# VHH binders against q9x234, part 8

Target 1, 288 residues: q9x234
Amino acid sequence: RTFSEEIKEELVNVPFGSREEVISELLGFIKARGDLDVKSRHIVFSLHSFAASRRLLNLMKYLSKPVSEIIVEKSHNIKKRYIKITAEYSESFMVIEPFFDVALFVSFLRGLFLSGGSMTNPRYHYHLEINLFEEETLALTRKSLKDFFNINAGIIELRNTRKLYIKSIKDILVFLEAIGVQRKLEEIDRIVTERKVIGDVNRTVNFIEANAIRTANSTARQIRAIELIKENMGLENLPEDLRRVALVRLRNKELSLRELGKKLNLTKSQIYSKLKRIIKIAERFGDV

## First folded at step 19 (VHH)

Design k2
Fold by ESMFold2, look of step 19:
Structure k2 (fold): chain B 288 residues (1-288), chain A 120 residues (1-120)
Amino acid sequence: as target 1 above (288 residues)
Amino acid sequence: EVQLVESGGGVVQPGGSLRLSCAASGFTFSSYALSWYRQAAGIERELIASITRGGSTEYVDSVKGRFTISRDNSENTMYLQMNSLRAEDTGLYYCAAKYPMKRWEPRDYWGQGTLVTVSS
């Protein structure tokens, strides 16, 4: 099972609320995956999720609307199994307005997600999307996500595809709670926490390692410079202030610049400046 | 259009009783948690009573035992029965509806308030 399907399995068991909420959820299925024939009073739903199919059948049973056929087959074009459910509908399904009542809107979103939604396993990255082709419905859904939940959803529009997507983990968690996910949210929280901890540890280790390497390389460069001067010129021929620094650094290879400065009664910036001058002098005699 | 309309406010003597009503329309009343808030002059609005979708109630200590919140989902109406009223209960009383969520709180629906004056 995919991560999306695990979420959809939990949604199957979300208790029904009012009749209007059930109709609003059904409208979500219709808008995402319904093919309406107004003359015959039938809707054909094309679903790729067994959980979504079970939920749809439960909604239809609650509304006392017969399902006339169920077909399961593999599509050659998309190399997936799909489920076609043909059901009778009522005009009352189409008069409900899900965008101005939070309760109806979350039910509508549940239907959209079950029928046309997916979510990437959050261990890899954070992405939730809903296929929703009708332009007006998509715009109203995006607006209502912002208005009710402060969720920032994006839209992708191409020739034959139109998707609403959410990438912020904070927004995804709000979305999932809104549509009725409870137990799976706890699993996602754990994954997010684990990723944050691992990331924090890795950044800390990288910072510590980089600092240690930088310090070791910098000290090694200073020692190299002093040895070149000693071999080619003699330390006694340095200006007295530089000679003192060179000798103390050579004797105290482990000390930080601040500690080295303390031994010489100099600030960190003063000792750094003097060591730079030593390196510059040494460059006359070789690679430092 | 979402509406919450409070009624039943008025002037009452200390020790008296009032029953406030909050009539709701334009949303699925039964799916919301409901609350009463009180605002006395010069003071910030405070939550005084709440009732969940399932009927569980909570009260602030100052009204506990004296006030009773209830809801009638068939009439889309919430009530506040206020007994043993005190001068400190004087204020503007607001009805609010909240969609119960933990990770985000959708903006509450609010009434315009009904005035309760307890005068000796």
Scores: ipSAE 0.677, ipTM 0.861, lowest interface PAE 1.1, mean pLDDT 88
Fold by OpenDDE, last read:
Structure k2 (fold): chain B 288 residues (1-288), chain A 120 residues (1-120)
Amino acid sequence: as target 1 above (288 residues)
Amino acid sequence: EVQLVESGGGVVQPGGSLRLSCAASGFTFSSYALSWYRQAAGIERELIASITRGGSTEYVDSVKGRFTISRDNSENTMYLQMNSLRAEDTGLYYCAAKYPMKRWEPRDYWGQGTLVTVSS
């Protein structure tokens, strides 16, 4: 089961609110996956989720609207599962305005998500999307998400479809709570926390590694400088204090500046200064 | 348009009783948590009673045993029965509706308030 389907399965059992809320949820299904035939007074829903289908059937039952036909087409590809549900509809369903009441809007969103929505596994990346064809509905949905929940949703227009998407994990969590998700939210919270910890650890490790590399490069440069001096002028011709540092560095290539200082009874800063002078002298003979 | 209209306020003697009403319109009343607030002169507005969608009630200590909050979803009305009124209960009483969420707090709906005066 996909992560999306697990969420949708939980939504099947969300308690029904008022009749208006149920109609609002149905409207979400209609807008996302309903094909209305006004002449026959029937609506055909094309769904890809068993959970969504179950929820739709429960809504229809609640509204005392008989379902005339259910067709399940099994494709070899799980992605190509089609469930077609045919039911009678009333024009009264279309008069509902879900965008002015939080309760109605949430119900509407639940219907949209069940029928046309998906969410990626938060272990990999944060992404929630709803497929909608109608531009006006999409715009109103986006506006209401912002107005009621301060959710920033984007809209993408593709060749044959439009998508509303949410990328912020904070916004995704608010969205899921709004439409009635509870248990899966706890799981997502755990995953997000784990990712954050891992991310922080990785950053710290990378920082440590970067520092180690810098130190290694600096040490290598120091050694090269000393070798160049040895080859061109001899270490015996260095000032006594620099010669001492050069010899100790050459014999102890693995030690830090602090550790070198301890051997020579000098501070880290003093060692650094002397090595810098050594490098400057070496630069007279070539690139260090 | 969302509206909350309080009524039932007035002047009452200490030990007396009042029943406040809050009539709601323009939203799905049954899906909201409801509350009564009051504001005395020179004091900040305070929550005094709440009732959930499921009918669970909560009260501040100062009104426990004296006040009763209730709701009638069929009439879209919330009530506050106030018994054994005291001078300290004097103030402007507000009704509020809130859609219950944990991760986000949508804007609450508020009434204009009704004045309750307890005086001898």
Scores: ipSAE 0.735, ipTM 0.888, lowest interface PAE 0.7, mean pLDDT 91
Fold by OpenDDE, last read:
Structure k2 (fold): chain B 288 residues (1-288), chain A 120 residues (1-120)
Amino acid sequence: as target 1 above (288 residues)
Amino acid sequence: EVQLVESGGGVVQPGGSLRLSCAASGFTFSSYALSWYRQAAGIERELIASITRGGSTEYVDSVKGRFTISRDNSENTMYLQMNSLRAEDTGLYYCAAKYPMKRWEPRDYWGQGTLVTVSS
């Protein structure tokens, strides 16, 4: 099962609110996957989720609207499975305006997501999308998401459909909570937290490693410089203070600058300054 | 249009009782958490009582045992029964409706307020 389907399965059991909320949710289904036949006074829903289908049937049952036909096409390929549900059309379904009441809007969103929505596994990528063809509905949905929940959703136009999408994990979490997700929301929270921790750890490790490499390179350069001086002019020809530092560095290749300082009764800064001078002298004889 | 209209305020003697009403319209009343707020002169507005969609109630300590919040979803009305009123209870009382969410707080609906004056 896909992560999306798991979410949808949970949504099947969201308690019904008021009749208006139920109608609003149904409206979401209609807008996303409903085909209205005005002549026959029927709506045909084309769904790809069994969970969505179950929810739709429950909504219709609640509203005492008869379902005339259910067709399930079984394919070996899960991606090719579809459920066609035919129900009686009522104008009462279309009189609801879900964009002015938060309760109605979230119900509407639930219907949209169930019928036309998907979410990637947050372990891999943060992405939630709703497929909806009607431009006006998408625009209103986007506006309401912003107005009610401060969610920033994007819209893309495809050849045969439009997509509303959310990329921010924060916004996705708010969205999922709004439409009634609870258990999976907790799971997502854990995943996000884990990713964050892992990310932080990796950053820290990388930082430590980078610093270690830098230190190692610096030490190696210092040693090379001292050796170069030894070969070309002799350490005895260095100023006494530099010679002392050079000798201690050669004898203690593993020590930090601070530790070297302790041995010579000098500060880290003083050691650094002296080594810098040594390097500068060495540069006269070659690349360090 | 969303409307919350408070009523029932007035002048009462200490120890007296008042019942406030909040009539709601223009939104799905039963799906919202409801609350009473009050604002005394010179003091910030404070939450004094709340009732969830499921009917669970909470009170600020100063009104516990004296005030009772209730809701009638069939009438889209919230009530506040105030008993044993004290001078400190004087203020403008507001009703509010909030859609219950943990991760986000949608815009709240507010009434205009009703004045409660407790004086000898």
Scores: ipSAE 0.719, ipTM 0.882, lowest interface PAE 0.7, mean pLDDT 91
Fold by ESMFold2, last read:
Structure k2 (fold): chain B 288 residues (1-288), chain A 120 residues (1-120)
Amino acid sequence: as target 1 above (288 residues)
Amino acid sequence: EVQLVESGGGVVQPGGSLRLSCAASGFTFSSYALSWYRQAAGIERELIASITRGGSTEYVDSVKGRFTISRDNSENTMYLQMNSLRAEDTGLYYCAAKYPMKRWEPRDYWGQGTLVTVSS
């Protein structure tokens, strides 16, 4: 099962609240995936999720609205199985206003997500989206996400689709809590923490590697400087203290400055100062 | 329009009783946690009693055993039964409704307050 489907499986078990909340959730299914025939008082839902289908059936049972047909078929264009559910509806369901009461809004969002929503596995990246074609409903949903939850949602418009999306992990977690996710939120929190730890480790490793490269470049520069002096001036013409350092560095190309200091009975700072002077002298004879 | 309207305040003798009501409209009352706050002169508003969606109650020590919070979801009304009233219980009493969430708290709804005066 996909990460989205695992979330939807948990949402099936969210307890029903008031009758108005159940109707608001059903309105979410209708707005995302319903095909209404007002005169016949029927609606056809085209769902891709067995969890969403089970939740819809439970909503209809609660509302005493029997389902007349359930068909599982394969769509030609997408080559994916659809679950088509035909049910009776009431015009009173369509007049509920989910955008002015947090309780109704979160129920409506749950219906939208179950029927037309998806979320990427947060191990790969953070993205939650809802297919919601009707422009007015999409705009009101986006506005209410901001007003109630400070969630910043974007809109994607393509030829045959409109989607609301959320990219911020903080906003996604608020959204998922709002619609009733509990166990999966704990799993996502763990994934986010794990990714933070892995990121910290990778940053540390990159720092260690960059430092090693910097150290190697510094050593190569010192050896180049000593070779330039040897070729153009002769090491015997260096001051005695610098000559000693130059000879020991050539014999011990892999030692750190601290280690060189031990061999010469000098501090790291003293070795650094002497090598800096050697480089300065060498710069007179070429590129160091 | 969301409304929380307190009533039942008044002047009462020490040791007396009052029953406050908070009538709610314009939102799904049963889905909210509810609370009473008290504001005495010169003091910031303090939480004194709360009741969850499921009916679990909590009280501050100063009112425990004397005050009882309850809710009637069928009437969209919360109550505060105040017994054995003391002079220090004098103040404005506010009801509030909160949609319970951890990761983001939607804005609470507040009443306008009802005055309780305990004097002798």
Scores: ipSAE 0.698, ipTM 0.866, lowest interface PAE 1.0, mean pLDDT 88

Design k4
Fold by OpenDDE, look of step 21:
Structure k4 (fold): chain B 288 residues (1-288), chain A 121 residues (1-121)
Amino acid sequence: as target 1 above (288 residues)
Amino acid sequence: EVQLVESGGGVVQPGGSLRLSCAASGFTFSSYALSWYRQAAGIERELIASITRGGSTEYVDSVKGRFTISRDNSENTMYLQMNSLRAEDTGLYYCAAKYPAKRWEPRFDYWGQGTLVTVSS
C-alpha cells in the first residue's frame, strides 16, 4: 500500500456531516474525477483508489443515489487499476458553493483528495498534490486554502492536466487534519520529528567536521610559514619569543594552540598572536 | 453571504431577563459550534457561553446558573436566555460560529455585529 492509500483508507471512515457537506464532498469527486456523459445523463468516476471508491459509494448511498455500474479495469499501465463508477447525473450536486463556507470547503477538499490527491511518504519528500483539470475550480481552491487555512498551494499546468500542490510540511499537516486525518497524522508527525533530529545531528556533525578542516588548514599554513622562514632567513633570526613558538609548532604538528600554549606556558591567544606574526614574516618570502 | 445577526438586546433593570437571538445565514449552521461573547466598556471581549454541534454547553462562572445557551438548527438560530441580570452584565454581546475543533485548530470563522445589553436601575 502506498502512503496515499493509507491516508485515503482512514478517510473512508470519517463521519458524515450535514447533507450539504456530503454533497460538497461528492462535488469534490465530480470536479476531480467525474466525467459527464451528456447523452446518457450519467456521470462516470474514474478512480485509482479502492478507498476512494468505497468512500464515493458510501456518499452515494447516503444521498440515496443509485450506482448504475462499477467496473474495475486494468490501465494501459500495468501497475494502475481503474475503478469506474457510473451514476445518474443530478444537477442538484452542482449547485453547492463550497468556497465560501469552511465546512463545505473541507468536505470538498476531502473529495478532491480522495479522488485525485496523493501524498509522498514524508520520510523521503514533503509533497501533496491534487489533480484537478478545471482551471476555475483550481484557482478557487487555491484561494480558499489561503483564506481559510493560510495554506500556500502552488499550481502546475501540464499538457493534459493541472495540479495543485503543497510543499510545506506544516501546510500539509494542516490540510490533512482539516479533511479528517487523525491517526496517520500522528505517524507523519513522528516521521517529521525523526527527520528533524537526524537533520540536526547531521548539521552538527558537518559543523564539527568543517571546523576540524579549518583548524587543519590553519595548522598547515602555520607550518608552511615556519618552513618558509627557515629556508629563507633561518629561524635563528626570528625574535626569541617567535622562534620558540615556531620550533615548538614544527615539533608538534598535531597539537592544538591550547596544547602548544601549555608547553610554552602561554595562553592560546598569545600563541595565536605569535603565529600570526610568524605568518606575516613568512609572507615576505612567498605565499603562505 | 455569511451573516450572523444578533437581536434581543436592550435596557433592563437589575434582576430582569433578556433573550438574545442570533440568526445565521449563508453557511451550514449545524456544522458549527456556536458561542456568545460579550464586551464591556474598556474590557476585552470575553467568551461567556458555548454550545457544540451536539448540543453540549459550557459557561463561564460569572453567568452559570443565570444564562442558558441553546440552538435551533432547523431555524439556524442560536439563543441566549439571560436571567437575573446584573449591572456587570452590561456590554455588547456577540454571536460567533466556529468549525468543529476536532477537525482543525479551533477558531471562530464568523462573527455577528453585536447587540447591546444595558442593565441599569
Scores: ipSAE 0.499, ipTM 0.808, lowest interface PAE 0.8, mean pLDDT 90
Fold by ESMFold2, look of step 21:
Structure k4 (fold): chain B 288 residues (1-288), chain A 121 residues (1-121)
Amino acid sequence: as target 1 above (288 residues)
Amino acid sequence: EVQLVESGGGVVQPGGSLRLSCAASGFTFSSYALSWYRQAAGIERELIASITRGGSTEYVDSVKGRFTISRDNSENTMYLQMNSLRAEDTGLYYCAAKYPAKRWEPRFDYWGQGTLVTVSS
């Protein structure tokens, strides 16, 4: 089962609040997946999640609104289920205004996510989205996400699709807490922490490797320079301070500049300056 | 329209009792955490008691054992029973409602206008 479905399974168990909150959650189902049949005075929900279907049935039971028909559509895809639920429609379901009381809005969002939402496994990417075709509802939802939660949601508009999406892991965690997720938040927190640690380790290892390569190349250049001077003019003809550095470097090819400085009672900066002058002298005799 | 209306303030002698109420409308009262704040003259408003949506209470030490916060979700009303009142309890008492959250700051806290409590001889 998908990461989204695991979240939805937890949401089934979110306790009901007031009757108005239950109606607001139902309105989320209606706006995302409901289709009103005016002639029969019923609403048909088309759901792809078993958890969403169970939650919807629980909401209808709480509201004392009987479900008149449940149809499981046949599919060749064993991982996907298509469930149609037909329930008696009440016009009172549509008069709740979920955008002006945060308690009603979080209930509405839970209904939207259960019926039309999905989330990528956060081990791979941070992405949460909700299918919500009606323009006015989408705009109000986006505005209320900003107003109540400071969530910056985006909109995807294609020929047959309108979606609201959230990419920021901070915003996704706020969203999931708001709709009632608890246990899966702990799992997501662990995943986020693990990804940060792995990323920090990789950056540190890459930095250490690059630094080691740079240091090895620098040492090889210094040795080459000293050998050119030895072959072409003799080390005895260097200024005394440079001659001492050259001899100690040759005898201690594996030491860092700091370690060489300690053997010569010089700072790293002083050793670097002297080796730079040795290289400059050597450039008269060939490529270093 | 959201409203929080305090009542029950007045003048009382030291050692006396007073019961404040906070009547709420325009929001889903049962889903909010509720609090009483006190503001004495020349001092910043201070939290003195709170009650979660589940009924758990918390008090500052100066009122613990003397004040009791409670809520009645069927009446959309919060109460503060104040016993053994002292001169230092004098001030404006405000009720507040906040939607509980850990990962975000609610953009809107709801506040009443305050009710005056005066403890004097």
Scores: ipSAE 0.489, ipTM 0.799, lowest interface PAE 2.2, mean pLDDT 86

